# Designs tried in a protein design chat: VHH binders against Protein LURP-one-related 7. Part 4

Target 1, 182 residues: Protein LURP-one-related 7, of Arabidopsis thaliana (Mouse-ear cress) (q8gwl2)
Amino acid sequence: MADSETPYHPDPEDLRRIPVDLFASKKLPGLSSGDLGFADSSEHLVFILRKSSSSLKSLLDSSGVPLFSISRLHNGVWELHKGDVEKRKDLVLTVKRTSKRFSKTESEVSFAGESSENLVIKGVPFQKSCTIYSQDSIVAQTSLMYKLRQIYVGRSKFRLTIFPGSIDHSLVVAMVAIFLQG

## First folded at step 24 (VHH)

Design bb2 (from aa2 with S62T)
Fold by ESMFold2, last read:
Structure bb2 (fold): chain B 182 residues (1-182), chain A 120 residues (1-120)
Amino acid sequence: as target 1 above (182 residues)
Amino acid sequence: ELQLVESGGGLVQAGGSLTVSCAASGSTFDEYAMGWSRQAPGKERELVAGITSGDSTWYADTVKGRFTISRDNAKNTLYLQMNSLKPEDTAMYYCAAESWDFYFGEWDYWGQGTQVTVSG
């Protein structure tokens, strides 16, 4: 039993092949006070993160529709479930800190169900340093914003670059939020 | 809204230790990234230590190994334990908090400061 097709099977995400930048900020057009927004380069909201407590958050789409709930268990492991914080559905992934050395932190992401894809997150949470790896490949990475003048004074921002691949962007945003919180 | 009040500053001999505290009121303490900044005479304010809501810490190189930041969520109190103090550590020490649970690069809330003076 042999595959006679070419090894390349295009996927809409793979055909795009361009890294996507999202810009995290507490102050964006259309963003409610107290929420954290992730916007495109034109400041159009893509995702909204809403905090209920330090251990419970909602990830929403640009219209405010719940995509995932993010909760911390008593043992320190984080869970991501589909749906709203009050009506959680399927478990999607867990995040567990696996190493902390001085300011550097490492966490492991485990997807629910089949175990063919685990991710590793490394960085320095307080400095907004976060890189997500799939084995040897970088899935996503945060970086600081360039400040030419006082254009961004009073606006806390950082950039999240998501590289081409199969990982849903909303999952990347959730993983970054968990990691940077510590 | 969140109010921050520092205490515990004072005079300390070089090589000594001192702990400064920051009491928070008016909101849930563990929801914030927090930090300590200091301003010496004639100098700009500098961040010396920070902590996320999940207790990941950071220290400036000038204080690493000598200072320890910690929080007690039950008491709504942030601490900075300062050991092996040097005259160069003399400054007004400010507690600060950001409105989110990790640090974005600027502080939304500030205390009034507590003076630490290291002699001799």
Scores: ipSAE 0.524, ipTM 0.785, lowest interface PAE 1.8, mean pLDDT 83
Fold by ESMFold2, look of step 24:
Structure bb2 (fold): chain B 182 residues (1-182), chain A 120 residues (1-120)
Amino acid sequence: as target 1 above (182 residues)
Amino acid sequence: ELQLVESGGGLVQAGGSLTVSCAASGSTFDEYAMGWSRQAPGKERELVAGITSGDSTWYADTVKGRFTISRDNAKNTLYLQMNSLKPEDTAMYYCAAESWDFYFGEWDYWGQGTQVTVSG
């Protein structure tokens, strides 16, 4: 808490490490029909999610280059692989639903390889409520679009806030997409 | 495209139960988030229950604990089991689907509705 008698002098590193907002929408400039876009606050596309089926999707960068394939196994576990849906490369992580009570859902993210790093996702998928935890720290969370200067923001979009940390933003987007579909 | 047809509505005494169904055709059923909305005379249409393609559910507070949404992908059918019905539940019930597999807050496909009337 700063002294009220002196001007605020923020540490430059604190100012540099601020959350990043992405806005998910089905209708954005440059977005192909049928795709889901994640854009910055200027509506510049950052990631594109393309559905091949309910069990197979591609996460693309803003240039349309495949970053990850997202696939659901018959037992309901989701896998994220590097590469295109037709040429899947290394497994990166899995997501498994671990709890479901009424509308509330909890899922566990397990990274492939020798990592012991696991994440927990909690929320209400149908309400676009999704928070990703690393231990007790929040990695990312969704929220409804807020009312900005009397502009009504419809429910057909949502905001994803990614907090400063070591986790790649494309992985966060993929985890949110998996969680929200159940 | 996707075609939705509701059935199972009717007249029910207060405290009774009723199941309404929604048959889907023309597209793969399990690729959609779906839901049930209702509209009573003179009121706005309201969402009462929803389900994602991965079977995560949601209920409005007014029906929570009394209504259950479910789907059978082999039969391409969405269900709404309504228990402990009240006169306030009287409405036209519509099934709906969104073009994506989780719910963004708008429905792209609607059925024509099935009437549920609860007398009391």
Scores: ipSAE 0.535, ipTM 0.777, lowest interface PAE 1.7, mean pLDDT 83
Fold by OpenDDE, last read:
Structure bb2 (fold): chain B 182 residues (1-182), chain A 120 residues (1-120)
Amino acid sequence: as target 1 above (182 residues)
Amino acid sequence: ELQLVESGGGLVQAGGSLTVSCAASGSTFDEYAMGWSRQAPGKERELVAGITSGDSTWYADTVKGRFTISRDNAKNTLYLQMNSLKPEDTAMYYCAAESWDFYFGEWDYWGQGTQVTVSG
């Protein structure tokens, strides 16, 4: 009688306390050509980043529903709005580059509305390396997969680790996307 | 489909300077991350410099401080200014582009290359 080990479904509360890894790739099952996908460890698509132009992108859920639009202003500031590119709604946050030294870039994130939370993003955009900080706490971090000696992970993938916190994962993905394009 | 054509290569003496250019066809040049790679005889192709659509740059340690990558979106042209050239910089230099506005670990488009030879 093979004891069917009931797959351990972690308590949703426990999941909120564990860092989440998303894997970004241009080559994912179910991903349309030209899109960038963020998938979980089981290769399930979670988010889709769709490029309209260098200054306009859409962040979609796995079903293709627009969550946010990313746009760049003439002054170099990036804005994240709710909704589709064609129907932009409320401003959610802005990202402004505050420092550029050699290959390193630093950007400041300001949330719209009543939120006084300010985030800082630091890293090397060209190397797909960034860390999002909330004061002294790390919100999220990217890592290149090829450095992890995983033979099977192509150079065209990077890992996004989102640490437990109050910031929605979709926003984290959006911020990372904004930073890396800078 | 993006076409890339390099130019500006040639023979230069050690310590000299040279600028290579890459002309991109198409209307969406500003949406691409761009880069320069080089391949010396008997060696593997190596990434030399890269630039995102937002003008963030990266350089290999071997060329840092000597080479400058830049882009002119109005001209659909990528540049690599090479100063203080060394014989070890001798290589075929390739222009490359990635379909996204940042480098994703591989290039989607390549030029045919331009030869740079540095004499000692």
Scores: ipSAE 0.599, ipTM 0.814, lowest interface PAE 0.8, mean pLDDT 89
Fold by OpenDDE, fold request of step 25:
Structure bb2 (fold): chain B 182 residues (1-182), chain A 120 residues (1-120)
Amino acid sequence: as target 1 above (182 residues)
Amino acid sequence: ELQLVESGGGLVQAGGSLTVSCAASGSTFDEYAMGWSRQAPGKERELVAGITSGDSTWYADTVKGRFTISRDNAKNTLYLQMNSLKPEDTAMYYCAAESWDFYFGEWDYWGQGTQVTVSG
């Protein structure tokens, strides 16, 4: 009597507790030239970062639908708005650099609206090193897949790990993008 | 397309200082991550310093504390101030740019280079 091992289906709640990895690259299937893509472990495009005129950027979903626009104010503060760069809607969050020590930078994220959640981003932008903190917890972290000294060895990719939480992945990607360009 | 032209190279004595510059033309300079690489004879090209569009900087360990990378967006110019120069700093110095405002492991544009020679 072959004990039919019922395939263990992980509880959907358990799946929500698994970190998600996104891989950023300028070279991804389906990605237009000049764009930056974020893909999952199967190389499926999830988000697209696109440069627009006047130092504006758009964060798009995999279908090319604008989710957010990124802009920088004259005072150096970054703003994330809902919608396309041409039709900027509601402010979502702001990012302000608070510290710069050598190659290390720190930025504070403030959400617009009723959310009192403040995040801190720390890392080395030029090295694509970034960690997003919510108090004592890590929201997301980037990891380098190459050494900067070895220009020829790098796959021109970095990994973004998003840990389980309430923050939308698109916002995480936007924050990372903002931080890395700073 | 972005064109990069380096200048300021020359002969300098050990312990001396030199500033090389890179003039950019053809595009919006302020949207590019920039960097300096150098290549000594018989050696591979190495990244020396980098700067994002937001002026975050990075330096190789070999030049840290001695070199300073900076940019003047109004002049579309990248600079590398080199202090306490050593003979091992002798190399062709290249200006490079990446189309994104942060370095993504590869440079999209290169200058022709400027020669820096440090005499012992």
Scores: ipSAE 0.654, ipTM 0.833, lowest interface PAE 0.8, mean pLDDT 89
Fold by OpenDDE, look of step 24:
Structure bb2 (fold): chain B 182 residues (1-182), chain A 120 residues (1-120)
Amino acid sequence: as target 1 above (182 residues)
Amino acid sequence: ELQLVESGGGLVQAGGSLTVSCAASGSTFDEYAMGWSRQAPGKERELVAGITSGDSTWYADTVKGRFTISRDNAKNTLYLQMNSLKPEDTAMYYCAAESWDFYFGEWDYWGQGTQVTVSG
């Protein structure tokens, strides 16, 4: 396992952005059958989650270029590596379930390298519900509806709201994906 | 294409227990989120319990604490252990599967159902 010595640093400009909504669906324009897509409010595809197996997935950009690989270890820990599943590079982060109480799940995210940042994900994976916390701050949250615009996303979609912060959106999507299948 | 076949339904007295099973065809059972839905006479079909590929579970409020969903990937089988059964649990119970490992509000595959009847 190649440990990334360099923490993932998002563009500082991202810290100044407003919350971003992504909509996850199996049915999106430009999305291949079998894939899961994340699109913006205009239904432009932003990320693609491609399934190789239950324990192996690829996160791609909208053009189909592999960004990360998601894999599950025998001990139940999830790993995110840079690159494709066939050419996994540096370890980016790990996700470990720390608590399961009935339908509620809690997982801890640890970044590889020198980063001391730890995140916690809480929610109900089966319900596509999770919140990513950085200490007392919310990094991202999933929901089934857009409350502010009174838009119902529908059962076949869920919304991912990413709040301004230092975490790259692709990593957020990866973490959410990992958590929801955990 | 995944085929689902439910079994284990029957007549049980109130307060009794029953386990229904769902046998899935194919070798990729472990990649699916699975769930149990039920439909009582004159009522809409409702989701009862669900389980992801990672064994994260969900239960309807009406069955929490009484029902347990589980899966055996080696056997390609989904289970629903039902305890403390009530007459209102009477329904056709359906096994369902989602091609992704978590529920998207719709199931891709359905079984034919198994009847569970709870007498008062």
Scores: ipSAE 0.553, ipTM 0.776, lowest interface PAE 0.9, mean pLDDT 89
Fold by ESMFold2, fold request of step 25:
Order: sequence, then structure tokens, then C-alpha cells
Structure bb2 (fold): chain B 182 residues (1-182), chain A 120 residues (1-120)
Amino acid sequence: as target 1 above (182 residues)
Amino acid sequence: ELQLVESGGGLVQAGGSLTVSCAASGSTFDEYAMGWSRQAPGKERELVAGITSGDSTWYADTVKGRFTISRDNAKNTLYLQMNSLKPEDTAMYYCAAESWDFYFGEWDYWGQGTQVTVSG
């Protein structure tokens, strides 16, 4: 048997070395009114963020299945739990604002369990500016889709770039949602 | 349905101070990112100050250090305290809100405006 050459398959590690862009918008195909969607470059929904109140949100997958509940404690610390808002499961992480000066905000992310590293989030929430750091490395960063002077009047979208690494994309989206609220 | 009503505008001399307010009805302020925009005669409307539901603020460079945005969630009232006023600050001032709790760059609700006129 003389078999043909096997087609080249890209190494999964090569594919992981490419940043992933998600595009946040209130208006996307298949998105319910009142929800915030995160979509790929083809406008296919990847995550849905649903607000119950300023202190309680659900992060859903593209099919509307709850991934995380996001809640704020009275002391201002945010908690992220697996599961539905009605049936919260394990605590995954907390986010605490550590600095707020004029327009700049810093927050610290602490993972549940014996994790060895915390993340730091820095930016200007009102301007949708958000960068997530692991030590000195950038995990993810927001940017605006429309540049130049028109950014002052604003557009109804922003881009979230997630750099190659081990942090789950849904956790990144949840962290951004918490941070941009202020 | 959220409704916004501004008040507190008026005539003030340069170097003076004035506070404008925005009362909301139909919803509470803690659900919204909010802001103040202004429109001077013959100019486009411009964002002056903004605030997220978590009280992170932003100011245009032309007003930074002179204007303060704040809100009272118990009274559903947004404020813009304006100090060291200049003739260039003369404009109709509009309160606005976004339907989400951080600012996406487009306001969903607008008030009718309150006129601020700075002379001298």
C-alpha cells in the first residue's frame, strides 16, 4: 500500500500563539434586547452578559447557558461563582478595587484555592480602558474599534484582545465586565 | 421608561460657580452610566463629564479641575458642579444616560437641557 502524504495539521501550540479578539456590543445578531454580547470577528456570539441589577450579573455562553454569576458584596468586593444566579456553586475569584484616583482605577483579582498568582487590572473604566496583568505580562487588553477624533463622541462597540496563555476566556470577560462598571 | 429633567441653569459672571442637576424618574441611577454634554451656539454637542454606576469619573480636558460630576443614588439625582466658569462654558447642558452600567460611547436617554450663560 503506497499512501498519499498526510495533510499538514497546524500544531495546536501555533494556533494558541495568536491573540483572540472579542467584540463587545449591545447590538449583535441573535442578542436579546438589554444584554451585552461578546462576539468573534464574524459577529457570532461567544458570550452574553445579562444584568439583573448593578450588583448582580450572569455570564452566559452563546446558547444562553449560565457560566458564572457575578455579584458585588456590600463592602464593594466582587465575587464570581460558577453557575446560575439562582444556584451559585463554587467561588472562582474575587475582584477588589485597590486604587481609584481621579479617572484611573486599579483592581486586584484573587483566585479561589491555592493559586500562586493574583492578577492586576488597570485602566480608565469610563473610557473602556482595561488591561489585565499577570505579573508584568499582559493577559488581555481592551481597545476601541474606531480611532482618531471620533472616539470622543463614542461608538457602541469595543474590542477585547486576549493574549496567548492559560487563563480561560470567560474569566477574562467577567473581569472586564466588573472593572468597566467602576 | 427612564426620564431625565435638568435644572439649575442660569446667568453667572466669569469666575463664578454654578451647580446644575438632573432628576431621574422611572428607574434608579445605580443602573446607569451617566454624563453631562453641552452644546454651545454653532457648535456640535460635546461630552463634558461622565460617571459609571460604580462612580468612576471622567472629564474633558477643557473642564478638568473646574467641574465635578457626582450623584446621589438615594435621590436619583446627578449633579455637575461648575467652578471658575469662563465665557467659553456658555452652552445648553444636557444630562444623559446609557442603558448599561458602563459607558459604551452612545447615550440612550437625554434630558431637555438647562442653559448656562457665563458673561464677562
Scores: ipSAE 0.542, ipTM 0.788, lowest interface PAE 1.7, mean pLDDT 83

Design bb2 (from aa2 with S62T)
Fold by OpenDDE, fold request of step 25:
Structure bb2 (fold): chain B 182 residues (1-182), chain A 120 residues (1-120)
Amino acid sequence: as target 1 above (182 residues)
Amino acid sequence: ELQLVESGGGLVQAGGSLTVSCAASGSTFDEYAMGWSRQAPGKERELVAGITSGDSTWYADTVKGRFTISRDNAKNTLYLQMNSLKPEDTAMYYCAAESWDFYFGEWDYWGQGTQVTVSG
């Protein structure tokens, strides 16, 4: 069984400075009903997001092993912890919504530990549109496939593009999930 | 399964206001993204407003500034406050829900609709 403590690391392609695309859908091969899946361009399942409630979720690897738990505090702050919902371990990061104006939302991401890296997420959650920023650089971006004039992609799928960087893809997926539900 | 029942439709004069409601039952309401769509005679159904489980909202350009979507999770109820109504707003208004807490471009559940008629 895959170690739940080992998050999915960036693809070696990141070393070549090539962005990685993940496709999010409720309808993917091998995905259980009710789950949200993230698959690569070959439709291989990479991550699974499972709901326990509106404020409690699990991020799993493709084998169903829990990587992280997502929870919302009473103050509205989201926390990402290592491990399963029932056995949460160390805090990894927090996400706080800093602005909500009309349909646009902004959130700040703070990493736990010695990392001083701060990220900002901006977008329209209902439109599945968000961009993760590290200062002036883009870490990741979501896009609705039907808006990209790709004729054969259904509306029930959105693309997550992760740009080359040091942040684990699992964390990016978690951040996106947190943001879009807000 | 989630059941949705709309109410509050009726006849209103142009410039008037109306609130339609959607009562949800059968599941945990707070886990769903919700939305209002409308269908006018001879036209396609169109999304009017949406709301995530986290209360992020979206509006069609045609209703921005006039309509407000909201939800009361304690009452398992979705609302659409419609102000400054126009004859063009005449339509059957449908409540819809997505099983995930954000919208994927498709709805999993639909109500039967409530008729809103705006007279000129």
Scores: ipSAE 0.531, ipTM 0.782, lowest interface PAE 0.9, mean pLDDT 89
Fold by OpenDDE, last read:
Structure bb2 (fold): chain B 182 residues (1-182), chain A 120 residues (1-120)
Amino acid sequence: as target 1 above (182 residues)
Amino acid sequence: ELQLVESGGGLVQAGGSLTVSCAASGSTFDEYAMGWSRQAPGKERELVAGITSGDSTWYADTVKGRFTISRDNAKNTLYLQMNSLKPEDTAMYYCAAESWDFYFGEWDYWGQGTQVTVSG
């Protein structure tokens, strides 16, 4: 069981600098009804996103242990804290929408503490399309909902590709979740 | 459980405007992503516009620049303002909702629809 006080450790593939794919779906083996799951290519559950409300969510590991809580302030800023929704601990990062042009949205991520790392997320939330940037490098990217413009509804899942880097995968998932609901 | 009821449909001349509404009940409206789909006779249902719980929007290319989707969380109501209407916009318009904050490729709830007819 992962420690609820520490971020999820990166996959060994990160050490080999290989991108990792996660697949988000509401229909996964072992996933409870109402939850959103992130699974690997073999459909093994890796993360669980549990919704309390639009402004309050928990990110859990595959065992159901809370890793982070996601909350929205009255000013529209999103906060990620360590721990469960019921017992939030240290602030980890904030996400703030900085631009909205047509259907495209941009948000800035600020890490708490002494970290000077700033990230930018760009995309179309409704299309489940987003890219996380660290300066000129890509941290992660979701698949595009190409079928939205087709007669039939697209797939009830999307792919998240996480590129090699120093950012924990759990944080990437949290940031994506925050952005897509915005 | 969420109930959706559309209203505001009717007959309008080409070039005219119309606003359809969707009243939601039975749950917390602001937690849902919402959307409008339409179905013309003999055609497949198509997604027209969508809006996340955070008010991010999307439009089909066929309606972009003419239609505006919006929501009033205080009134638990979804809107679709339709301008510069064309005969091709004639369809049954359906309100839909996703239990998550964003559209996930399918809708969990549907209304019964409201008919929009545009005369040429």
Scores: ipSAE 0.546, ipTM 0.788, lowest interface PAE 0.9, mean pLDDT 88
Fold by OpenDDE, fold request of step 25:
Structure bb2 (fold): chain B 182 residues (1-182), chain A 120 residues (1-120)
Amino acid sequence: as target 1 above (182 residues)
Amino acid sequence: ELQLVESGGGLVQAGGSLTVSCAASGSTFDEYAMGWSRQAPGKERELVAGITSGDSTWYADTVKGRFTISRDNAKNTLYLQMNSLKPEDTAMYYCAAESWDFYFGEWDYWGQGTQVTVSG
């Protein structure tokens, strides 16, 4: 199947007015074993994250068409490229960890090309907790479907809330995935 | 299929230190999120510490500042360095792994555990 050159674009109404919730889980209808799925509130699959290794992943749409590839450089910087892992195209963005203090991590996102927009991601990767900031505005935020206390038992999913803005939802999902594995 | 085998448990005096290890086999170790849980007699099993594939860590409040989780991917080994041990740290310590590179709230693989006993 041909690599998608066009990223997923949500309904314009969602981008303008209403935050969008995606639910990440390894157990979703139609999801292949080993994949991570992102579904809407009705459990419709929207994105698929496919793992080749800890440092190599593909982001797919719900039909299995590759949108982006995620890779890690030897210096620890993460890169997002258009296309599949085997057919990578243009660089889209990079993610670099800038701070690690105990369980808290901060990363900087730099977009390639003419865009001068910089984002910052802060949170606790192991707790699946992160917030993406554009200056003082929140772009997206994860929330646990359970609270990590001392009990090891919990739900095998988390919620990603994407707030109204101009950033493509597929990019948000990719950034979150990159951050949480770091 | 991933197999986990804990070692390094034993008897230690209060205030002492101990390092437990977990040897992984059967799969690519560096792709897994890993963690340590413990279970004391008559108590529920509790998560103690966790580490992502990218070496981001998490600790329970009861062990923060005293315990350190780390991994050596070249040796396929997970570690838990325990300092300033207390009698309440006495428990069976279990190594666990998640098939993804970050924790989803449950573990897919478990070891058999290693006993840590703190006296005094």
Scores: ipSAE 0.604, ipTM 0.811, lowest interface PAE 0.8, mean pLDDT 89
Fold by ESMFold2, last read:
Structure bb2 (fold): chain B 182 residues (1-182), chain A 120 residues (1-120)
Amino acid sequence: as target 1 above (182 residues)
Amino acid sequence: ELQLVESGGGLVQAGGSLTVSCAASGSTFDEYAMGWSRQAPGKERELVAGITSGDSTWYADTVKGRFTISRDNAKNTLYLQMNSLKPEDTAMYYCAAESWDFYFGEWDYWGQGTQVTVSG
């Protein structure tokens, strides 16, 4: 008889880690004008999102090296490829809107290659509300900056909390950027 | 640089309908999150409706179900269809745009406004 596949067991250290916060802002130390930055709690840049158009963006590391290109097809599906917008490599994932009812939106993330795990994103894009699910678990979610944690007067920001798990932070950032655009 | 000009305001009876428009020029319209804010006499300006570059919408509770925001990217025009108008909807209505594809909480561009007056 064929053996059953061993169920997934998360790394015990991942289960004991605290969530990681990234703070999205258009105004951060070291951020070029026109870019969107994601920084840690000390305002050190971790990722940079650079817009070429409403349908084409680059996700960069803190040094400005391209990690992924993010593009929207004419049918409305978004694709994420390794490499810069000018030299795309492997497809990594797609994001497709599956429901839009008034302000609420749902999207499905499909990974390229061997993964069978789809993610679902739900929220209200205009309100920067975005939660990413893997089945019944929350992978990441956005929240607004609160008064008691606000560092700078008048600057708009939002927080992206990534919960312990196996999904790469750069992919989470890309998914959030796609979803919040609508 | 994006320029925004509102039009279509006027005097309407309570229970009536009105559509205000916002014409954009000087830049590609579909790269922006946009919205409508209003300022009534003696009050602070408040956001009443918004739309992302991907056409996801939002409405303040005070107007939800009565107002509809929409865009025509080919005409570079944003609309606010206002139905079932009430005297408390009387305000100067302003069109605004955010330089990014979604709303960050601040508007980078503003129009001059168009007056909507609802009489009972």
Scores: ipSAE 0.538, ipTM 0.782, lowest interface PAE 1.7, mean pLDDT 83
Fold by ESMFold2, last read:
Structure bb2 (fold): chain B 182 residues (1-182), chain A 120 residues (1-120)
Amino acid sequence: as target 1 above (182 residues)
Amino acid sequence: ELQLVESGGGLVQAGGSLTVSCAASGSTFDEYAMGWSRQAPGKERELVAGITSGDSTWYADTVKGRFTISRDNAKNTLYLQMNSLKPEDTAMYYCAAESWDFYFGEWDYWGQGTQVTVSG
């Protein structure tokens, strides 16, 4: 006979082994006119982007509660702060474009505080092409919906896939929004 | 509502250059992704160049390296500089804008177009 002992209890990191898809669209159930929504595959809103101007946006949860404010400085660097535009709190990260060659763009994400994490975003913003890297690993990637457009016609214009081990999904959405507007 | 008015079209010989312009009237220009599309006789309208509110650009393969899209936010004007023109570039050129600051694949606002004719 053999004893079987399994004291292992996986931490939350082990439970995030499947990629998550979000679908971006300007028209979704529950989405206010003028907002951009990120929804799951069932069209349930997960995040809402609200534009005040080309240089100032709010990222909201599905209930409209502010999570982050997104602002562009005059030097072109973007800042993400916790909280509403009117009640901005701590700086979370900055995004700076580091290369623009023809249609291709690269940007660098720097987290505030003592974090050593540094992300790179590459793609073609006008084509909704965006890949977020942590060193050589892909954190998240947008994809065009051509082969799946028949299934999603009138719902979402692009897919955002967030791979396991990614940072908070709301931060990924904010980084994509910054990158795609250029 | 945003209004777009193109100008600068005309007749040009093959190998020549031409700049078309698109003046916007309405809210601030930098809130929009914008682009140029063209329609040749008997063909479908096609996107030839685009630009996001942050000045990231894209070009169709048929014009890449010859056309340059740019904008002047202070003048609310979008430009398409067309160099090394070919007879196949002959088309009505349309300015367009999307209500969001990056392109989702459909335009919300269109101009009336300006004709570009390349001879030769």
Scores: ipSAE 0.504, ipTM 0.767, lowest interface PAE 1.9, mean pLDDT 83
Fold by ESMFold2, fold request of step 25:
Structure bb2 (fold): chain B 182 residues (1-182), chain A 120 residues (1-120)
Amino acid sequence: as target 1 above (182 residues)
Amino acid sequence: ELQLVESGGGLVQAGGSLTVSCAASGSTFDEYAMGWSRQAPGKERELVAGITSGDSTWYADTVKGRFTISRDNAKNTLYLQMNSLKPEDTAMYYCAAESWDFYFGEWDYWGQGTQVTVSG
């Protein structure tokens, strides 16, 4: 059944939990050719990102069920909608680049409807550097896995750490994918 | 299958400028992260500039402020504008592309290279 958007509101219960790591890779067990997978530390698939074009992507769960469509408008703003790319439903959030200095980029995430505070994303897209903030708190951040894992040359991979909070992890994954594309 | 062909290399005096180009065929440009790498004889290949599908750029410290990467998606062409060239910039310059629209740290497609020689 349809439900409202999931803005970031930390529950007290989530403050008792540890951070969750997801690992992004183009090669994982059960991942179709051409997809990008996000897996746990045991390589069990959690989310799948499927590209229709540079301006249109699907975020799927591990079973291939569509969760969100991700689309870029002509003005450069990105939209996240519930549902499949072929039949989009409610708008959930938008992402707009607000600053670019040298390689460093800043973007603002605005949730649809009545939401508290917007999120801010900062980093260096080409270097897979991405940190998502809710005011003074870190919601999620990526790690430069390639530099730290030289023994795995030839394996495209990075880590996404999601800190305790109430935000749906699929929304975090979508925001990271949007930001790193530039 | 994406194919990349570089051109525009040549001999240039120190302090001069040169633009190299990379034409893509067999696929469309706007779905790839791309970059330029260079290799001098006896040295390791090094990434000098990169660009995402959304036009976010990156430059190695050795070329920052002197080189500019850009692309024209309508022409399926990637460019590297090189200014204030130094003898140490002498190398074979390779165009490369990533199969996804942001850079994962490894290039999936490579051109054959174009030679840039800086004298003086």
Scores: ipSAE 0.494, ipTM 0.771, lowest interface PAE 2.0, mean pLDDT 83

